# VH-VL binders against Thioredoxin-like protein AAED1, chloroplastic: the designs that were tried, part 7

Target 1, 196 residues: Thioredoxin-like protein AAED1, chloroplastic, of Arabidopsis thaliana (Mouse-ear cress) (q9zuu2)
Amino acid sequence: AITGASSGAGIGKGTADSLDTVKVLDLRGNEIPISDLWKDRKAVVAFARHFGCVLCRKRAAYLAEKKDVMDASGVALVLIGPGSIDQANTFVEQTKFKGEVYADPNHASYEALEFVSGVSVTFTPKAAMKILESYMEGYRQDWKLSFMKDTVERGGWQQGGILVAGPGKDNISYIRKDKEAGDDPPVEEILKACCA

## First folded at step 19 (VH-VL; from s1 with heavy chain Y102E V105L)

Design v6
Fold by ESMFold2, look of step 23:
Structure v6 (fold): chain C 196 residues (1-196), chain A 123 residues (1-123), chain B 106 residues (1-106)
Amino acid sequence: as target 1 above (196 residues)
Amino acid sequence: QVQLVQSGAEVKKPGSSVKVSCKASGYTFTRYYMHWVRQAPGQGLEWMGYINPYSGDTKYNEKFKGRVTITADESTSTAYMELSSLRSEDTAVYYCARDITEFGLVTYYMDVWGQGTLVTVSS
Amino acid sequence: EIVLTQSPATLSLSPGERATLSCRASQSVKYMHWYQQKPGQAPRPLIYDASNRATGIPARFSGSGSGTDFTLTISSLEPEDFAVYYCQQYRSYPLTFGQGTKVEIK
């Protein structure tokens, strides 16, 4: 898979079909069909690499700074991470993230959306530069969450993305697949997709 | 230079234990997982387990559970593997190998290997 | 446990020839690693994630495959390429290696 951003009529139909059977977990462990997250409202959905990632924590904070704009437009802010509900709860406690948080321990949404994965895209010179910048801005890797159980085959090399969808289960208006760790779009691009 | 230097060859009796050391140099020891892999004479490679030197967390191949202990000493940048209740079938070259990934991720690709330590178990 | 079966067990070839090494997994895996080992030496990283060359590995080495079938190709053998080659999976614990394919001078 490669990263991409798109906008326009009919863009999300094939993507919506790939998500039909995908479920995520809320913070109490209840299974939620992923499309229910935008069935009755538009949502900006960020897909983290994992809950301990410094780059993902910075992205979460950067989106949360715009939550008031999203709220004014009736748009929910959602974060999905590949991990357990315990890891998700720890993330919320540590970051005070203002949006909704869901766990996808089986990576089902990541597989359905064909987000990028692999060693070669996880540790790039660009990602290293962004890690340094994030540390200079005061963000820190949570090493405990970074070493959580069951990183074989899942989570460790997983990249994320950003999805704008809803209202309506099939209504996906924007998708961006990260090409490598730390591949953030300008926030204005997200706001145009959700809140223009 | 990134380098892993292991302790020397050992000859052991069945029922005893062996502890192999692996001293790392040229990189930040606590930022990379360390694996242990063995190779019996004329045979292929067999993964034994790993340690996260930052947290001390370990994962073992269930074949060896109860007999293998992997540890790390940050102050000396040294990983250790101890195998107890030795049997003749444990005769092998034991390698330490660094996971390629810095910053606390595990990718299971081993980029730097120690020279190997021959452990011979004989009556 | 995922079993990796390498074939052939031995390839007897001359310098300049193409070598094709197969690794078959007992169940589907997403990616495969490859290592080279010369007599008396530790394994050396070669290919990661099925198709990416490790640092310093010359372009004559390439990897391909998916699912259960993976291939390592050496397009034109050099004298230093005569060694044993191992594949490794990381789909599930325990990590496992193939039994090896020995590439030797004919």
Scores: ipSAE 0.005, ipTM 0.493, lowest interface PAE 13.2, mean pLDDT 82
Fold by OpenDDE, look of step 19:
Structure v6 (fold): chain C 196 residues (1-196), chain A 123 residues (1-123), chain B 106 residues (1-106)
Amino acid sequence: as target 1 above (196 residues)
Amino acid sequence: QVQLVQSGAEVKKPGSSVKVSCKASGYTFTRYYMHWVRQAPGQGLEWMGYINPYSGDTKYNEKFKGRVTITADESTSTAYMELSSLRSEDTAVYYCARDITEFGLVTYYMDVWGQGTLVTVSS
Amino acid sequence: EIVLTQSPATLSLSPGERATLSCRASQSVKYMHWYQQKPGQAPRPLIYDASNRATGIPARFSGSGSGTDFTLTISSLEPEDFAVYYCQQYRSYPLTFGQGTKVEIK
């Protein structure tokens, strides 16, 4: 499985090229080249497993807690999920996520970034513990979103990751692909990548 | 303790219908898909379909050409499989099996099985 | 449908011996699972996603493979391991099982 974090010069070009034709949808249904999200600005981009995922929601939350730091550094906080526009809107409504949210119903970005997918990377004891922790902290899975047909058809084992990129389409300075569900990096690592 | 308990053996005539029940306990019924799999005597396993007990959505093996109907009753945590227009070749042990559904998504991995229900179709 | 071919059909071995079971898919599959079935019993999960042991499954069981070729290995057969083993795939509907490999005592 492709996992881990990489940063620095040299990793951006290959990753950027893979994303060159990838489009995502904003909450209004407009197609946006994904690289435009960091063309003129730096962005922290979190890729969710799906919009109903409790672990994804927790990730969104702890990133949002640092949005002030990001804002101060001119860095945009972006979340992309592999669902429909409606799911994205529901996510925003439910979580009140203050960053930008985009939908990738075709999973094009996930494929391009080669995020891992598999039962073994989702159904793990560690993931289970993370889920429990999330619930203990007040986060909840949205089962309605989780059981939507398009999400179900995708399969339950898609993983996400975190990207820090821009300014410039080819300027990808950080990428971390989740090894398993709940594989969140320390927020300090992200802040170091985006805002140090 | 997670378990699936199925209804008892059935003897049916050709052309009739059979409805097998599968009662779930020990977990949240609506959070896991339920599969139905059958096994003819001395033969392998054959997937029939599954149901999402939360939404009622189903997927069927097209081999059965609409003869199979899978339903779920949340109030009783029971899944049902009905097979119509029975034939002798439908003689088999029928199993319900829970999908290891994580994060509300089907996994196609069956972690808990019912004890099976023998359905015999004979003239 | 995706056809899973298991080999051998029957494997005759003695306790303590290594068992190697093959499952080949007619096309690349996304997920492969293994089940064990003893006579008169329902199948039980053995391996999920090619290489992960199900809960309660001893370490002597292992799985490997990707794409079209998958293997179940029992490093040292115990008396309770003599059973029929099935692989099961998902790539497309319908879900399909292999025809099974019977591991019997020599």
Scores: ipSAE 0.063, ipTM 0.696, lowest interface PAE 2.5, mean pLDDT 90
Fold by ESMFold2, fold request of step 26:
Structure v6 (fold): chain C 196 residues (1-196), chain A 123 residues (1-123), chain B 106 residues (1-106)
Amino acid sequence: as target 1 above (196 residues)
Amino acid sequence: QVQLVQSGAEVKKPGSSVKVSCKASGYTFTRYYMHWVRQAPGQGLEWMGYINPYSGDTKYNEKFKGRVTITADESTSTAYMELSSLRSEDTAVYYCARDITEFGLVTYYMDVWGQGTLVTVSS
Amino acid sequence: EIVLTQSPATLSLSPGERATLSCRASQSVKYMHWYQQKPGQAPRPLIYDASNRATGIPARFSGSGSGTDFTLTISSLEPEDFAVYYCQQYRSYPLTFGQGTKVEIK
């Protein structure tokens, strides 16, 4: 079988095509086409490893520190996690995250974007140092969310990434797939992509 | 230091049940998933299921779901696998195996295995 | 259910020779684990996520592959390497193992 791939021109368009049928859930449980999140505005979309992840909670916080800059540029801040809407609501309550939050319990967006997964990219010396740093800053792993069945049953070692897209359903201008747990880009890289 | 010690060999009649124990030591029992895998004589490995020892939540291979019960006792750091309605083809070595994960995520990589328990089902 | 087919079923080789073991999946998997089992013993971890050696595994063991085709290579067989080798997928439930490749002394 031939896999659909774009080489050179159209790299962002090939990714947009793979997302064409992907839907996520809002906090009320309504299905939302993922491209609706950036069809009418630019958005910074963070994909969490799971809603209980300490490293993902720290990333959410550092992006939220720049929400005023994003708002001034007309850019939405969005977080997608691979759990249930109940887990997403718990995440919002615990973290006070000020961006939009969506759930992807079937991993459809993660599969379409081909985010990395596996044991070897989750337990690394870099991830260990980042976890320690996060704990020193007051962030904590949520063990209840981490032990939820759908967190555990989806394979556990899913990595995330960051997407900058819009306005326009096909307009993807930045994709960063995490190579390992805690693989955060400098926030300035994201701001250059969304808000320069 | 990390060790899984299983109960001794069993000889059972068809139609009966067997309960194999797996005592863990050298680590925090409730922080790691426990798998059960069996191996018929001269055959390969067959995954039966796992348990989260903290919550008691289980996942079973559908081949066994009606006959297998996996449990855990935190107070003794012991996991159990019970197989009911035994048949002669259930003759196998049964292993418990720890998932490598400490943080409550399942990785499906079994880093520490028990010594195995031979269950023989014969008339 | 994802079926893993290992080949060959048996490799008869001498110490010092190169062993190449294949594992083919019935559908694409992202990564593969490998285990070694010596007679009368429980399996032990060998390679995780296709290419990473488990703790204490010597450099003569290497893994490669992606998609449906994965390979375990032992560059120069030592006497302690004569065992059965199993691949394992974790793409979907149930977890499945290959039927094993026995590496035996010629």
Scores: ipSAE 0.006, ipTM 0.530, lowest interface PAE 11.1, mean pLDDT 82
Fold by OpenDDE, fold request of step 26:
Structure v6 (fold): chain C 196 residues (1-196), chain A 123 residues (1-123), chain B 106 residues (1-106)
Amino acid sequence: as target 1 above (196 residues)
Amino acid sequence: QVQLVQSGAEVKKPGSSVKVSCKASGYTFTRYYMHWVRQAPGQGLEWMGYINPYSGDTKYNEKFKGRVTITADESTSTAYMELSSLRSEDTAVYYCARDITEFGLVTYYMDVWGQGTLVTVSS
Amino acid sequence: EIVLTQSPATLSLSPGERATLSCRASQSVKYMHWYQQKPGQAPRPLIYDASNRATGIPARFSGSGSGTDFTLTISSLEPEDFAVYYCQQYRSYPLTFGQGTKVEIK
């Protein structure tokens, strides 16, 4: 089964209310209301498929390249991934991602945001080509993380997206839900949303 | 235990074609990409292309302008490289090399090499 | 194509000495592979992704670098280390190798 996908600016009241009940874990295991991540600041929030995903790592990298622009604008760079705190820590150790990283082991934020999930949206010809391109660029899939129990239990088919939100819990100015693996927006689109 | 054994040396005339074979053993042939790399006498290494033996997909160095054809035979675990319209400049040792394929994706790291096949092009 | 320039072309050293080999890329690459080739033999893998030793490679071999500048270091040369060393990039097609550095006995 595949859940719906959409792109655009803003979210409905129902989605906002759902997000208000979602908690994620920081690298130390503290529960953080997800909306607190943009309560008092603007944030670019990237939702990864999982912490071992090569395309997600590429996305993290090209966002991180613009962190100086974000910092100059007072915008936080945040990555959320499904999986355990250990997976999140492994991700940081391996990638040296300079933004904030949070784990959502229950996929609560993904459900609240109604991100797409399914085998058919993960294995596409377009996704395959993007994966190959990522490998050419030196990115790699972490298969150990990919085969972790919690990732496997979800089938590994979860898709992510990107939010630009805050300041204010209900101030979501940009949302893009990935239609398939590797469905990355141009970084300029993100910068326009967060930092223009 | 993993081995790549190539066919013997060849002497060819200009304008002719040569087909070099590379027999793989000690691993599942279709699970690893196979590269071809050549080396002219006293020169460096030049990448020619690769094949995915499972799908038959290939990628070539455009320098060869369609003169190179890489194929694979699963039944015999053998990869082939055919080079047509041979020139004196094609005189080289030709190597097959296994890619450390990561779950079906090419990684471009060549971990096992054949012993090489000398192809001499002379009139 | 991405051009890899290795330096020096030839490095003459004695056993026990430190060898430093450079590979410069015409464009930024994330990682670099290194191969060793002895006379009359096929190349063999030495270092992958800039800093990882291939299976069976002694600890005296190390790799480092990022962007456009990469280095292979042999901390103390052994007699069997005298060979030609090649760097290789996989940032873009076609895959390319450096022209090689020959490490020879002084």
Scores: ipSAE 0.015, ipTM 0.583, lowest interface PAE 7.7, mean pLDDT 89

Design v6
Fold by ESMFold2, look of step 21:
Structure v6 (fold): chain C 196 residues (1-196), chain A 123 residues (1-123), chain B 106 residues (1-106)
Amino acid sequence: as target 1 above (196 residues)
Amino acid sequence: QVQLVQSGAEVKKPGSSVKVSCKASGYTFTRYYMHWVRQAPGQGLEWMGYINPYSGDTKYNEKFKGRVTITADESTSTAYMELSSLRSEDTAVYYCARDITEFGLVTYYMDVWGQGTLVTVSS
Amino acid sequence: EIVLTQSPATLSLSPGERATLSCRASQSVKYMHWYQQKPGQAPRPLIYDASNRATGIPARFSGSGSGTDFTLTISSLEPEDFAVYYCQQYRSYPLTFGQGTKVEIK
């Protein structure tokens, strides 16, 4: 498993191999090999905990604030969530997220990337404070998405991360696995990985 | 402050049904999943299922799926477990237990338990 | 379903002694929860995710383990610690508990 901050090109080879058979769904339900999302262009790929999570919606918004920088560098902004296509479409409608959105209802990418999971990293005082902060900034939890069966069966304990990859299926230059809910990297760290 | 209070003990005949109530107080009822767990005399704990009190969505242990019904009434902050076609083997203490986290996340860690309801099945 | 086997079934010890309770899973699990139950009472949360103490649980309680083998340790038994202890898994449905380890006064 890859747990720390990114290091040289060696990080990407084991991770890329783990993703060889992983597919995600676009908003119309078409299966897409996950590596196709960065084979022909560099992408910043955010992996949400789930589509209803207030902390994930805040992260999506702060990444979207930098979309113009990413576009100027030819870098795509992508969000993957562990829910259904319907949940992904609801997320897009509610948030107006300007990047690409894909669903991974089987959690295949999360398993392949070995993202952190468990109650100890979901229920923390730090996460509670960030939830309150997010509410004061106007972000809201979607309770319908949060209570959907697929969310609670597969992803309720699931943490996410951020991947910078491409162009090229094997070219993973940055991976960050969240240690706990709301564990956001500084945006500048992501911009350095994608756009410096 | 957080409390789960269950209905009183019941004596039932085989073939009948029982409905146990669990009234929640001290927290927002609809934002936490509610589990049901039973314990036969001198035995260990056995998970029966849960309910999402906001949506009414349930998950049952397949051992009980055909005989157990879990419901919730938001207006009274009360969850219910009904077990039908009772057998003597269903004699047990039945517990409701809250999942630990707010915001509708199910963590499978039960932090607050009701006092238990003894159901005795005999004829 | 995943079967949890606790050992020993009974652990007879004196106050001040160290108690070591084992829980073995029939399949690898990510995490294990532990509960304490005293006679006539509902179970009490004790340890979650193998090693994290629940709120208000004294430091003498600790948990460890991964995969199929998990341990609950009570470093120095107090009179209130004589109870039955259950482990619980959540890798898959149905959620299951071990059969319990009774810690009793020698």
Scores: ipSAE 0.000, ipTM 0.474, lowest interface PAE 15.0, mean pLDDT 82
Fold by ESMFold2, fold request of step 26:
Structure v6 (fold): chain C 196 residues (1-196), chain A 123 residues (1-123), chain B 106 residues (1-106)
Amino acid sequence: as target 1 above (196 residues)
Amino acid sequence: QVQLVQSGAEVKKPGSSVKVSCKASGYTFTRYYMHWVRQAPGQGLEWMGYINPYSGDTKYNEKFKGRVTITADESTSTAYMELSSLRSEDTAVYYCARDITEFGLVTYYMDVWGQGTLVTVSS
Amino acid sequence: EIVLTQSPATLSLSPGERATLSCRASQSVKYMHWYQQKPGQAPRPLIYDASNRATGIPARFSGSGSGTDFTLTISSLEPEDFAVYYCQQYRSYPLTFGQGTKVEIK
């Protein structure tokens, strides 16, 4: 499947309804309704491909560089990954990510948001070049997390996206669904959506 | 020119072992998973397992666990599959096949196949 | 283990005819691969992720489907298309193939 970025209040109602029953896990394993992440505050929510992905670790880092701007605007930075709590905790330990991290082991949020998946969108010449660039910049794929049976069986080909939502569970103002691995928006686009 | 060249046909007795080689050329051997798939005469395809040639990590179909060993030699760009305790039903053509992905992710799309190695198990 | 059932087992057609091959999964899979195998040869990649043609595959080959039902279509059979076709799932281990559909000259 191919999807593009979308923003605006009109799209938010249908999307919010799709997420109504979706839950994610915090790092201790407690179930959290996903809309609680932006019910009382605006949040930038990054959906990772998986917790071992070098491209997702680079995206997490560049979003975290803007954490102070987000904090000044009252905006939370959140990352959701499709995996176990143990994988999420390992991600936090290895990356020192400054935002909140949640796990979605059943892929419920990914399915509700209809994020792209598949071999044809995971491995492109552009993605390969971005992976090499990320290694040159010092980012590393965690091959153990990447090759864990849960990651491999649930799909190392899952794509992610970025959501800006809140305050209010129905208030979704920005959705970007990655078209392929490494399909990063300019950070300025995200900051305009969250932080003016 | 990506190419996988396998060792020649073998005739084996029941209870013995066979080791089939698969020589890769035209690409960086350690960056792509290698699968092994077999096909009994007149039958369909059966996945046996894979190896990450960089780390040596393997995954086996449980049907073959305990009898199949998949290895890789980076210095010669060669993968190996050894099947022990051979039975007559192990008579098949054995294929190596490259997973398309670089950087160690497995996608299960086997884009390049070796020519196949016939292993005949007969008393 | 996900079982893939291909139908028909054999499809006897003349050159120029349209071939439709079915693959049904015992549970939902997101995407499926297709391979072509001619007599005495290794399998050849044909279609990946249900609908994308592999490199060098002619436009007369197309794939469709999702969930449990997948279809390979050859719009106008050529002499080189008479072969056995296999579907393969990659949703879960072990990887499994369908039992094959043989497309033969009538």
Scores: ipSAE 0.000, ipTM 0.499, lowest interface PAE 12.2, mean pLDDT 82

